# Designs tried in a protein design chat: VH-VL binders against Collagen alpha-1(XVI) chain (COL16A1). Part 34

Target 1, 182 residues: Collagen alpha-1(XVI) chain (COL16A1), of Homo sapiens (Human) (q07092r50to231)
Amino acid sequence: GFNLIHRLSLMKTSAIKKIRNPKGPLILRLGAAPVTQPTRRVFPRGLPEEFALVLTLLLKKHTHQKTWYLFQVTDANGYPQISLEVNSQERSLELRAQGQDGDFVSCIFPVPQLFDLRWHKLMLSVAGRVASVHVDCSSASSQPLGPRRPMRPVGHVFLGLDAEQGKPVSFDLQQVHIYCDP
Short names: E, the ipSAE of ESMFold2; O, the ipSAE of OpenDDE; V2, 0.75 times the mean of E and O plus 0.25 times the DockQ between their complexes.

## First folded at step 24 (VH-VL; framework fv_nepuvibart)

Design N152 (from N141 with light chain N93D; at its last look DockQ between E and O 0.90; V2 from the best seeds 0.87)
Fold by ESMFold2, look of step 24:
Structure N152 (fold): chain C 182 residues (1-182), chain A 119 residues (1-119), chain B 107 residues (1-107)
Amino acid sequence: as target 1 above (182 residues)
Amino acid sequence: QVQLVESGGGLVKPGGSLRLSCAASGFTFSNYWMHWIRQAPGKGLEWVSYIYQRGSYTRYADSVKGRFTISRDNAKSSLYLQMNSLRAEDTAVYYCARTYSGRYPFDYWGQGTLVTVSS
Amino acid sequence: DIQMTQSPSSLSASVGDRVTITCQASQDISNYLNWYQQKPGKAPKLLIYAASNLQTGVPSRFSGSGSGTDFTFTISGLQPEDIATYYCQQYDDLPYTFGGGTKVEIK
């Protein structure tokens, strides 16, 4: 898989605080600097049409006043090709992707367990006409997803982007991977 | 074909109330933030308010906070602006417009509805 | 609030002329700048977004450039149907704000 901690240069970004964790993986404290790289750098063999995104993350209380993109890939003009949006008021994730017919296709996953101020493993799987979300061993849900436009190998990948003003969002991260075979 | 159609404008006295509507068609309404923008006669454009795709977040220009309420009904593909405690300076053509989210252009606008606040 | 200063407030030009309109932001807005055309009695129409990107279906005679605080909009060969008021608009930060407009007329 694609280790996005490396592909997004998180270890090389001095503004990202690295917190020693003697009982587990290193903790990366995001929010002080933008997390973005060109799509072609993150996925050197091209963009996956089908993939799994896996994160181990801790959402913080102050993000509860925000809607923000946990993960987004844009096109060359900065329009989204695919976005995974956190809505802290609804306690939901919304997937939006460019549709075959020129508008976005979307689905919404309730994830109230993600907002308890504890560490969670989150997996989004996008495969064919289905998207699914898994949180730890406690829940899974699948939603139909309309036909998608092929992802173009341009634009940028973002992690933790405020949906209103595009500023970095504070959250803690231990793992972020993309797998091409969900 | 994306279409936005405003209605509900008219003449109202200062202190009065009015409710504007915007009917959307030709796109998936629930994928977009919706906005109101106004233009006083012979003047420039002023952003008024936005509402998130499912209504959980709203923002207002300072000039209208506490007096105007934006809302939406995604089942009817409709956007609303409840305007209370109207003032003469609220006189304008009111447009609805859409964006993907913040930091995106207003790519489609309605034709506007005129609100006149006069004694 | 981010103030947008647009110049000139009006201009007259002949068919075929190159027309240039400028817009200045009171702070760095990166490339978060749109240009709209508004014909009399009509709604604004998006022409340019992100300072320089041409919106789908907009003729190539329209262009934009700039970043930071200084932005330029150009019509490379003015046509009679381009009679309108043109507005810049920043979308970097709330409240979103517009320039004062430039009324373009044919001589």
Scores: ipSAE 0.814, ipTM 0.913, lowest interface PAE 0.9, mean pLDDT 91
Fold by OpenDDE, look of step 24:
Structure N152 (fold): chain C 182 residues (1-182), chain A 119 residues (1-119), chain B 107 residues (1-107)
Amino acid sequence: as target 1 above (182 residues)
Amino acid sequence: QVQLVESGGGLVKPGGSLRLSCAASGFTFSNYWMHWIRQAPGKGLEWVSYIYQRGSYTRYADSVKGRFTISRDNAKSSLYLQMNSLRAEDTAVYYCARTYSGRYPFDYWGQGTLVTVSS
Amino acid sequence: DIQMTQSPSSLSASVGDRVTITCQASQDISNYLNWYQQKPGKAPKLLIYAASNLQTGVPSRFSGSGSGTDFTFTISGLQPEDIATYYCQQYDDLPYTFGGGTKVEIK
């Protein structure tokens, strides 16, 4: 798989605070600066048709970012190809991706357990026309997803982007990986 | 094809109320933010309000805050604008438009519906 | 609020002419600027987004450039069907705000 901490150059970003965790991995505190890299650097071959996005993260109280993109890939013009959106009020995730007809396909996952101000492992799996979300490897939900347009290795990859103003969103991160279907 | 059709405009007296509707078709309505934008006769464009794709969040221009309420029914692919305490300066053609989110263009607009507030 | 100053307010040119419209933002809006065309009695139509990206289906004679505070919209080879009022619009911050518009006519 791909280690997005490395591919997004998070460790090289001075504005991202690195916090030693005596219990385990290093903690990256996001929110002080935009987290973005060209897609061609992160995914030289593009994002696979089937993949799993895995994060270990701690969501904070978002009073100023009500809806935001935890993960987003845009095209060369800055228009979204795929987005994993967080709705803090509804405590849900929404996956949106460009459909084959130019419209967007989407599915929604209630994930209230992510919003308890504790660390959680989040896994988003996309396989065919099914998307699944696992939280802490115990809670899982699956939703149908319409046919998607293949993602092009153009544009940019984002972590923690406000949906209204595009400002960085504050949250803590330990791991972020993308795994491909073998 | 993407289509937005506004309705509900008309003549109303100051202090009166009116409810506008926007019927959407040709796209997955529930995947887009919806907006109202108005244009006074012979004047420029003024953003009025937006509503999140699932209706959870709304925003308003200061000029209409407390008087207008934006809402949506995704099952009916419909957008609404409840206008209360109408003023003469609210006289305008009201357009509905869509965006992917708050950082994206108004890529499709309706043809508008005229609201006239006059004594 | 972000103020958008658009110039000129009106212009008249001949068919085939190069037309240039400018838009200045009161603060840095990066490339979060759109250009719309509004024909008489019609709704606005998106022509350019993100300052320089041509919307699908829009003729290539339309273009946009700029970043930060100063932006330019250009029609290379004005056509009769281009008679309209053109608006710039920032979407960097709420409330979204539009320029005053430029009325384009043909001599």
Scores: ipSAE 0.905, ipTM 0.952, lowest interface PAE 0.5, mean pLDDT 95
ESMFold2 (binder alone), look of step 24: mean pLDDT 95; pTM 0.956

Design N153 (from N141 with light chain Q55H N93D; at its last read DockQ between E and O 0.94; V2 from the best seeds 0.89)
Fold by OpenDDE, last read:
Structure N153 (fold): chain C 182 residues (1-182), chain A 119 residues (1-119), chain B 107 residues (1-107)
Amino acid sequence: as target 1 above (182 residues)
Amino acid sequence: QVQLVESGGGLVKPGGSLRLSCAASGFTFSNYWMHWIRQAPGKGLEWVSYIYQRGSYTRYADSVKGRFTISRDNAKSSLYLQMNSLRAEDTAVYYCARTYSGRYPFDYWGQGTLVTVSS
Amino acid sequence: DIQMTQSPSSLSASVGDRVTITCQASQDISNYLNWYQQKPGKAPKLLIYAASNLHTGVPSRFSGSGSGTDFTFTISGLQPEDIATYYCQQYDDLPYTFGGGTKVEIK
């Protein structure tokens, strides 16, 4: 898999605080500045039909009443190719991706366990017409997903931006990886 | 193929109420934010309200806060605007429009429905 | 609120002419600006988004440019079917606001 911490240059971003964690990996505190990179640098081959996004993160209290994009990839015109949205009010995740006909396909995952102000490992798996979410080892859910366009290596990748105003959202991150099926 | 069709407009007296509807087709309604935008006769365009794709969040222009309520029924691919305590200045053609999210264009609009508030 | 000042309010030009409309924002809105066309008695239609991107199906004679506070909309070769009122609109922040419109007529 690919380590997005490196490909997004998070360690080189001065606005991102690096917090020592004696119990584990370094903690990256996001929210002070936009996190974005050209898709071609992050995913030079795009994303295939099957991939998995894995994050170790801590959602903060101030986000519990916001809807925001944890992960988003746009096209060259800034229009989304794929988005993983956090609905903090409903405590759910929503995956939206461009369908083959230009419309969007989507599915929703209830994930109340992410909102307890503790660290969690979140895994989003997309395999054809099925998307699955795993939180730690305690829960897993799968939802159907309509046919989608493969994500192209164009546009930009974003982490943690508000859906309404596009402002950075504060949350803590230890890990972010993408696994692709060759 | 994308279609938005407003209905429910008409003549109403000041202080009255009216409920507008917008029927969507040709796209997956539940994947988009929906908005109401109005245009007074011979005037410009004014954003009124929006609702998130799942209905959890709503926003209103100051001019209609406390009087208008936006809602949606994704199962029916329908958007609604409940207008209470109507005023003469609310007279306008009301359009429903679609966006992906908060920082995206109104890429498709309905034909509009006329609301006239008059004594 | 972000104010959008659009100029001119109206213009008349000949078929084939180059038409230019400007829009100024009261604050920096980056490229979060749209241009719409509204024909008489019809709903607005999106022509340009993100200041310079053509919406699907829009003829190439339409274009947009600018960033920050100053934006320009251009029709390169005005056609009879382009008779309409054109609006700019910012979507950088709430409330979303529109310019006053520019009525375009043919001589």
Scores: ipSAE 0.923, ipTM 0.957, lowest interface PAE 0.5, mean pLDDT 95
Fold by ESMFold2, look of step 24:
Structure N153 (fold): chain C 182 residues (1-182), chain A 119 residues (1-119), chain B 107 residues (1-107)
Amino acid sequence: as target 1 above (182 residues)
Amino acid sequence: QVQLVESGGGLVKPGGSLRLSCAASGFTFSNYWMHWIRQAPGKGLEWVSYIYQRGSYTRYADSVKGRFTISRDNAKSSLYLQMNSLRAEDTAVYYCARTYSGRYPFDYWGQGTLVTVSS
Amino acid sequence: DIQMTQSPSSLSASVGDRVTITCQASQDISNYLNWYQQKPGKAPKLLIYAASNLHTGVPSRFSGSGSGTDFTFTISGLQPEDIATYYCQQYDDLPYTFGGGTKVEIK
C-alpha cells in the first residue's frame, strides 16, 4: 500500500497543524494550505483498475454547507481524471471518473454516519465494474461503475478542495492510504 | 454530440413571469453543474445562476436573487429557470451551459432563447 | 466582484495577420481565465481555459498566456472564419464575470 501522508508530503507541510493526543495517533489538521502534489510523484504508474482508498478522518461542522473533493486527481490541464466528492447536505459521497467513451462514469454512496463529528474509517474500493464504500466495521454500500479510462500519471493529486471555489477544506486526518489489490 | 437546447423565451410585460427550459443530450446530465448565462442585445455576457448536479446547491447573481429560481430534473435531462417579477433589464438571450463543478470552464453552451421584457 | 477589462473593444485585420487581445482582472485570479469566441448570432464557444490550454478541437493558431491580473489572447494567422467577438472570463470567484468583448473583423 501507498502511504499518502508520505506521498503528499503532509508531514513536511508547515501550514498543516500536527496535533498530539495522548490516546491515539497523530492528527493532521488540514485546511490552512492546499494539499497537492504532482500525480507522477504520488502515482508514477497511475492507478490500477482495482484499488482501495482508505482514510481515517473527522469531518467538521463548518463543512456542512459545502460540497468538496476529499480526493481528486486531475490531468495535465487541470481537468478531472477521478474525484471523490463529499456532499454535506445530502450526506453522500460521489465518485466520478473518466469513462472509456469520453464522459464520466459515476456512483453515489449515502454515508450519513460520516457526519456525526466523530472519527471514522472510510474505504472506497474500486474492483472491475463495481465500487464500494465501507464506513467503519458496520456499514457497506456497493454500486455499479461503468468502464473507466486508464488513469495517466499526469496532473495533480488534491486532498480537501472546495468544489465551488477551489479553496482548501478543513478536516482532520489520521490515515490516508491506497492499496492496489483490494 | 453534446447538445443543449433552450426554450420558453418570449415577450413579457414588466412584473410578469416566464419559465425557461434547457434540454440536454449526448452526455450524462447528472454529472455536471448547470448554469444560466445571459446577454442583453448588443451587450456582453452576465452569469445568472448555477445548480449542483443533484440540485442541493444553488447560487444566483445579486441582480436576480429572490426573483429567479433555478431547478433541474435529472430524469428528463432538463434544466429550468423560473423568472418572476421581470424587469426591462432582464431582456437578454439566455444560454444554458455546463461545468464539471466550480472553477471549470463553460465547455458547452446552448444556442440561447430570447426574453424580451417590455410594455 | 472581479472586474474584467478587455481591450481593444474592436479591431480590423487582414487574413494572415497576428491579432492580440488583452484582458486585465481587478485582482489576482491566478490562471482561472477562459477565452470564448462568439460568432454573430451564435452562442459562445470555449477556446482557451486556464489561461493557456486549448480546448479540444481548437486550432493551434489560437493561444493564450498570462497569470495573476494580465492575460493575452492571440490568433497567429487570422482566418476568415475567425470573424467573431472574443470574451475573456474569470472563474476564480463568484460571480463569474466576463470582459466587455473584442469584435474582430477582416479588412
Scores: ipSAE 0.837, ipTM 0.918, lowest interface PAE 0.9, mean pLDDT 91
ESMFold2 (binder alone), look of step 24: mean pLDDT 94; pTM 0.952
OpenDDE, look of step 24: ipSAE 0.904; ipTM 0.951
ESMFold2, look of step 25: ipSAE 0.816; ipTM 0.913
ESMFold2 (binder alone), look of step 25: mean pLDDT 94; pTM 0.951
OpenDDE, look of step 25: ipSAE 0.900; ipTM 0.951
ESMFold2, fold request of step 26: ipSAE 0.820, 0.810, 0.820; ipTM 0.914, 0.912, 0.912
ESMFold2 (binder alone), fold request of step 26: mean pLDDT 94, 95, 95; pTM 0.952, 0.953, 0.953
OpenDDE, fold request of step 26: ipSAE 0.919, 0.922, 0.922; ipTM 0.956, 0.957, 0.957
ESMFold2, last read: ipSAE 0.820, 0.811, 0.806; ipTM 0.913, 0.911, 0.911
ESMFold2 (binder alone), last read: mean pLDDT 94, 94, 94; pTM 0.952, 0.951, 0.952
OpenDDE, last read: ipSAE 0.920, 0.920; ipTM 0.956, 0.956

Design N154 (from N141 with light chain L94Q; at its last look DockQ between E and O 0.86; V2 from the best seeds 0.85)
Fold by ESMFold2, look of step 24:
Order: structure tokens, then C-alpha cells, then sequence
Structure N154 (fold): chain C 182 residues (1-182), chain A 119 residues (1-119), chain B 107 residues (1-107)
């Protein structure tokens, strides 16, 4: 697996506030600066067809009226290859990825539990033609996903990007990993 | 073959109303933000409004706020613009267009429908 | 709102000529700038996005450059079918705004 805290250089980015929780792990407070790195630095061989994205995160009250990308990978021209979008009004996640036929394939996961202003572990699993979202150890949702174009290791990876204006979005993070062999 | 086809334009007096439609085909309509852009005769282009994939977020140019309402029906792959309290300066060809989201180009446009507002 | 100043408003050139159109934004828009072609009686067509990226299916004689506030669009061998009005458009911030257009005519 890949630790994206390291691959996105979050510990070495001075604009990202690091908060010691006396009862737990280090908290990274995002939103003050863009979180982005070249895809070649983060995924030199691209994402495989099967992978899991795992985050331990806290959504804040001021994000509750927004739509934004929790995770996005673009191509060299800045066009999206894969996006995981938070819709705060609908309290949902939407996965969109470039499909083999040149259009996007997509699925939507209701996740109202993420919006209670508490810490949650979120896992997105993509296994061929199915995508699943797990919230904590007790909730799961699966959706069909059409065939995807292989992700090319060019462009940039982003965390916390506003979908309307492209600005950094504030949220707190303890963990972000990608597992390539679920 | 991506296609966008507008309809519903016509002649209307100031203060009147029209409802424009845009029929989409050849792509998954619900993956995209949809927009209206207009062009007054012999003039440049002006963005009017957008609507999010599932309709929950909309935005309007200041010149049309409170008078125009954008909507969509994803089951019919159709986009709409309800235009109320029309003014002479609303006279234009109205185009529908799509984007991936807020910070992306208008990669496909319809051919437009003419709205004429005159006494 | 971000104002887009496009120049010239019109130009005439011969087939085979190099044509250059400029666009200036009232504030830094990074590379969030598109170029569209509109032929008479037709809808606009996307040619270039993100200042310099050629849209699929667009001939390589079209190109764009620039970043920040100053942008340039070039046709490197004008063809008769390139008679059109060309528009720049910023998409860095809403509302989206367009330049005033440049009408390109053949001498």
C-alpha cells in the first residue's frame, strides 16, 4: 500500500497545520494551501483496476453546503481521470472515472453518517466492475461501475478541491492510503 | 455522437415568459454540469446559468437572477430554462452546453434557439 | 467579474498567412483560458483549453499560449474555412466571461 501522507509530502508542507491530539494520532488540518503533487510522484505506475482508497477524516461544518473533490487525479492537460466528489447538500459521494468508450463511468453512494462532525474511516474499494464504500466498520454500499480506462501516470493528484472554484477545501485528516491489492 | 438540441424560442413581448428546452443524446447526461449561454444579435457571448449533475446546485448571471430558472430532467436527458419577466436585452440566441464541473471548458454546444423580446 | 479584453476586434488576412489574436484578463487566471471558433450562423466550437491544449479533432494549425493575464491564439496557415469569429473565455472564476471576439476575414 501507499501512504499518501508521505507521497503528497503533507508532513513537509508548512502551510498544513499539524495538531497533536493528546488521546490519539497526529491530525493534519487541510485547506490553507492546495494539496497536490505530480501523479508520477504519487502513482508512478498508475492505479490498477482493483484498489482501495482509505481515509480517516473529519468533515467540518463549513463544508456542509459545498460540492468538492476529496480525491482527484487529472491528466497532463488538467482534465480529470478519476474523481471522488463529496456532495455536502445531498450527503453523498460520487465516483466518476474515464470509461473505455471515452465518456465517464460513475456511481453514487449515500453517506449521511460522514456529516455528523465526528471522525470516520472511509474506504472506497474498486474491484473491476463494482465500487464499494465502507464507513467505519459497520456500513457498506456497493454500486456497479462501468469499464474504466487505465489511469495514465501523468497530470496531478489533488486532495480537497472545490468543484466550482478549484480552491482548497478545509477538512481534517489522520490517514490516507491506497492499497493496490485488496 | 454527442448532440445538444435547443427548442422553445420565439417572439415575446416585454414582461412575458418562455420556456426553453435542450435535448441531449450520445452521452451520459447525468455526468455533466449543464449551462445556458446566450448571444445577442451581432454581439458576443454571455454565460447565463449552470446546473449541477443532479440539480441541487445552480448559479445565475446577475443580469437574470430572480427572473430565470434552470432545471433538468435526467430521466429524459433534458435541460430547461424558464424565463420570466423578459426584457428587450434578453433578445439572443440561447445555447446549451456541457462541462465536467465548474472549472472546465464548454466542449459541446447546441445550435441555439432564438428568443426575440420586442414590443 | 473578470473582464476579458480581446484584440483586434477584426482582421483581414490572406490564405496561408499567420494570424495572431490576443486576450488579456483583468486579473491572474493562471492557465484557465479557452478559445472558441464561431462560424457564421453556427454554434461556438472549442478549439483550445487550458490556454494551450488542442481539443481532439482540431487541426494543428491552431495553437494557444500564455499564462496569468496575457494570452495569444495563433492560426499558422490561414485556410478559407477558418473565416469565423474567435472568442477567448476565462473559467478561473464565476461568472464565466468571454472576450469581445475577433472577426477573421479573408482579403
Amino acid sequence: as target 1 above (182 residues)
Amino acid sequence: QVQLVESGGGLVKPGGSLRLSCAASGFTFSNYWMHWIRQAPGKGLEWVSYIYQRGSYTRYADSVKGRFTISRDNAKSSLYLQMNSLRAEDTAVYYCARTYSGRYPFDYWGQGTLVTVSS
Amino acid sequence: DIQMTQSPSSLSASVGDRVTITCQASQDISNYLNWYQQKPGKAPKLLIYAASNLQTGVPSRFSGSGSGTDFTFTISGLQPEDIATYYCQQYDNQPYTFGGGTKVEIK
Scores: ipSAE 0.802, ipTM 0.911, lowest interface PAE 1.0, mean pLDDT 91
Fold by OpenDDE, look of step 24:
Structure N154 (fold): chain C 182 residues (1-182), chain A 119 residues (1-119), chain B 107 residues (1-107)
Amino acid sequence: as target 1 above (182 residues)
Amino acid sequence: QVQLVESGGGLVKPGGSLRLSCAASGFTFSNYWMHWIRQAPGKGLEWVSYIYQRGSYTRYADSVKGRFTISRDNAKSSLYLQMNSLRAEDTAVYYCARTYSGRYPFDYWGQGTLVTVSS
Amino acid sequence: DIQMTQSPSSLSASVGDRVTITCQASQDISNYLNWYQQKPGKAPKLLIYAASNLQTGVPSRFSGSGSGTDFTFTISGLQPEDIATYYCQQYDNQPYTFGGGTKVEIK
């Protein structure tokens, strides 16, 4: 798979605070600066049709009142190709992707367990016309997803972006990986 | 094709109320933020309000805050604007429009519905 | 709020002429600027988004440029069907704000 901490150059970003974690991996504190890289650098061959996005993250309290993109890939014009959106009020995730007809296809996952101010492992799996979300490998939900337009390796990848103002969102991160279908 | 059709406009006295509707078709309504934008006769465009695709978040222009309420029914692909305590300066053509989210363009607009507030 | 100053308020040009409209933002809005066309008695139509991207289906004679605070909208070869009022709009920050509009007429 792809280590997005490396691909997004998070360790090289001075505005991202690196916190030693005596109980585990290094903690990256996001929110001080935009986290973005050209898609061609992150996914030279594009985002695979089938993939799993895995994050170990801690959502902050102030984030519980926002709508924001945990993960987003745009096209060359800045228009979204795929978005994993966090709805803090409803405590849910929404995956939106461009459909084959130019509209967007989407599915929603209730994930109230992410909003308890603790660390969680979040896994989003997209395989065919099914998307699944796992939290801490104990809670899982699957939703149908309409046919998607293939991802183009253009535009930019974003992590932690406010949906209204486009400002960076504050949250803590230990890992972020994308795994491809073998 | 994407289509937005406003309705509910009309003549109302100051202090009165009116409810506008916007019927959407040709796209997955629940995947987009919806907005109201108005235009006074012979004047420019003024953003009024938006609602998140699932209705969880709303925002209003200062000029209408506390008087107008935006809502949506995704099952009916419909957007609404409840206007209370109407004033003469609220007289305008009211358009509904969509965006992907907050930082995206108004890519489709309705043809508008006229609201006239006059004594 | 972000103020959008649009110039000129009106202009008259001949068919085939190059038309230029400018929009200035009160602060840096990066490339988060749209241009809309509104024909008489009609709703606005998106022409340009993100300062320079042509909306699907829009003729190539329309273009936009700029970033930061200064933006330009251009019609290369004005056509009779281009008679309209054009508006710039920032979507960098809330609330959304529009320029005052430019009424384009043909001599």
Scores: ipSAE 0.898, ipTM 0.950, lowest interface PAE 0.6, mean pLDDT 95
ESMFold2 (binder alone), look of step 24: mean pLDDT 94; pTM 0.949
ESMFold2, look of step 25: ipSAE 0.798; ipTM 0.908
ESMFold2 (binder alone), look of step 25: mean pLDDT 94; pTM 0.949
OpenDDE, look of step 25: ipSAE 0.882; ipTM 0.946

Design N155 (from N111 with light chain Q55H N93D; at its last look DockQ between E and O 0.88; V2 from the best seeds 0.84)
Fold by ESMFold2, look of step 24:
Structure N155 (fold): chain C 182 residues (1-182), chain A 119 residues (1-119), chain B 107 residues (1-107)
Amino acid sequence: as target 1 above (182 residues)
Amino acid sequence: QVQLVESGGGLVKPGGSLRLSCAASGFTFSNYWMHWIRQAPGKGLEWVSYIYQRGSYTYYADSVKGRFTISRDNAKSSLYLQMNSLRAEDTAVYYCARTYSGRYPFDYWGQGTLVTVSS
Amino acid sequence: DIQMTQSPSSLSASVGDRVTITCQASQDISNYLNWYQQKPGKAPKLLIYAASNLHTGVPSRFSGSGSGTDFTFTISGLQPEDIATYYCQQYDDRPYTFGGGTKVEIK
């Protein structure tokens, strides 16, 4: 697995508040600064066809973040290769990825449980032509996903980016990992 | 090939209403934000409105807010603009265009449909 | 609203000339600046996005540069088919706004 807290330099970003509790896990408070690194630094070989993205996160009450990218990888020109988008009004996640035919392939996961202002573990698993979302130990959803173009190690990785205005998005994070063998 | 085709333009009196349509083909319509942009005869371009890929969110230029309503039907790959309380300054060619989201260019435009508001 | 000031409003140049158009934003927009070409009687066409990136199929004689508030668009060797009005457009923040346009003619 790949620890994205390290690969995105979150501990080294002074604007990100670190909340230490000797009786609980470290909390990273995002939103005050952009979270981005070159894709080559984060994923030097790109992202394989099968992978899992795991986050332990707390979504805050945000009436001004209508849609935003929890996770996005762009190409060298800033055009998206893969995006995991939060839609706060629908309380859903939308995965969009470059398809083999040059357009995007996508699927949508209802996740109303993420919006209760409590900590949750979220897992996105992508394997072949299926994507799945697991929230905590209590729910799972799978959706078909069209054939994808391999993600190239170019461009930038973003965590918490407003889709409308391009501002950093506020949320709290304890864990973010990528596993290449889900 | 990406195609956007506007229709529904015409002559209308001040205070009247008109509904524009934009038919999309050659791409997965539901992956994109859709926009209306207008151009008064002999003038520059003015952004009018956008709608998110699933229709959840809309935004309007102040000049049309409360009078115009953008909508979409993803099953029909169609975008709409309902224009009410039309004024002479709404006279323009109306274009539909697409973006991936708010940080992206208008990479494809329709050819436009003319709306004329005149007594 | 972010105001976009485009200059000149028109110009006339010979085939083969280098043509330069400028665009100034009323606030820092980073590189969130597009350039469009509108030929007479046609819809606008995207040429350049993110200040400097050529859209697919756009000839290499077109280029763009700049960041922050000041942006430049250049045609390195004007061709007869480049007769058009050119617009800059910011997409840093809504409402999205366009420059006033530059009409390019052959003399």
Scores: ipSAE 0.762, ipTM 0.894, lowest interface PAE 1.2, mean pLDDT 90
Fold by OpenDDE, look of step 24:
Structure N155 (fold): chain C 182 residues (1-182), chain A 119 residues (1-119), chain B 107 residues (1-107)
Amino acid sequence: as target 1 above (182 residues)
Amino acid sequence: QVQLVESGGGLVKPGGSLRLSCAASGFTFSNYWMHWIRQAPGKGLEWVSYIYQRGSYTYYADSVKGRFTISRDNAKSSLYLQMNSLRAEDTAVYYCARTYSGRYPFDYWGQGTLVTVSS
Amino acid sequence: DIQMTQSPSSLSASVGDRVTITCQASQDISNYLNWYQQKPGKAPKLLIYAASNLHTGVPSRFSGSGSGTDFTFTISGLQPEDIATYYCQQYDDRPYTFGGGTKVEIK
């Protein structure tokens, strides 16, 4: 798979604090600056039709009242191709992607367990017309997803982007990977 | 094709109330933020309010805050604007429009509905 | 609030002419600027988004440029059907604000 920590140059971003974790991996504290890279650098071959996005993250208290994009890829004009949105009020995730007809297809996953101010492993898998979310391997939900337009390797990739004002969102990160089916 | 149709406009006295509706079709309504934007006769455009695609978040211009309430029914593909304590300066054509989210353009608009507040 | 200053307020030009409208933001809005066309008695229509991108179905004679605080909208070869009021609009932050508009007429 792809290690997005490296591909997004998170370790090279001075505004991102690197915190030693005595119990595990390094902690990256996001929110001080926008986290973005050209899509062609992150996904030079594009995002596969089937993939899994895996994150180990800790959502901060102040994000519990916001709607924001945990992960987003835009096109060359800055218009979204695919978004994983966090709805803090409803404690849910929403996946939106461009449909084949130009509209967007979407599905929603209730994930209240992410909002307990603890570390969690989140996995979003997209396979065909089914998207699934796993949290800590203790809960899982699957939703149907309409046919998607293939993602073009253009535009930019974002982590932690506010949906209302486009400002960086604060959260802590240990891991972020994209896995593809062979 | 994307279509937005406003209704509910009319004549109302100052202090009165009115409820506008916007019927959406030709797209998945629940995937977009919806907005109200108004235009006083012979004047420019003024953004009024938006509502999140799932209705969880709303925002209002200072000029209408506390008096207007935006809401939506995704099952009916409908947007609403409850206007209370109406003032003469609220007289305008009210348009509904959609965006992907907060930092995206109003890519489609309705034809508007006229609200006249007069004694 | 972000103020949008649009100029000129009105202009008259001949068919085929190059028309230029400017919009200035009170602060840096990056490329979060839209241009709309509103014909008499009609709703506004999006022409340009993100300062320079044509919306779907918009003729190529329309264009936009700029970033930061200064933006330009251009009609290359004014047509009779282009009689309208044009508005710039920032979507960098709430409240979203519009320019005062430019009324374009044909001589």
Scores: ipSAE 0.883, ipTM 0.946, lowest interface PAE 0.6, mean pLDDT 95
ESMFold2 (binder alone), look of step 24: mean pLDDT 95; pTM 0.959

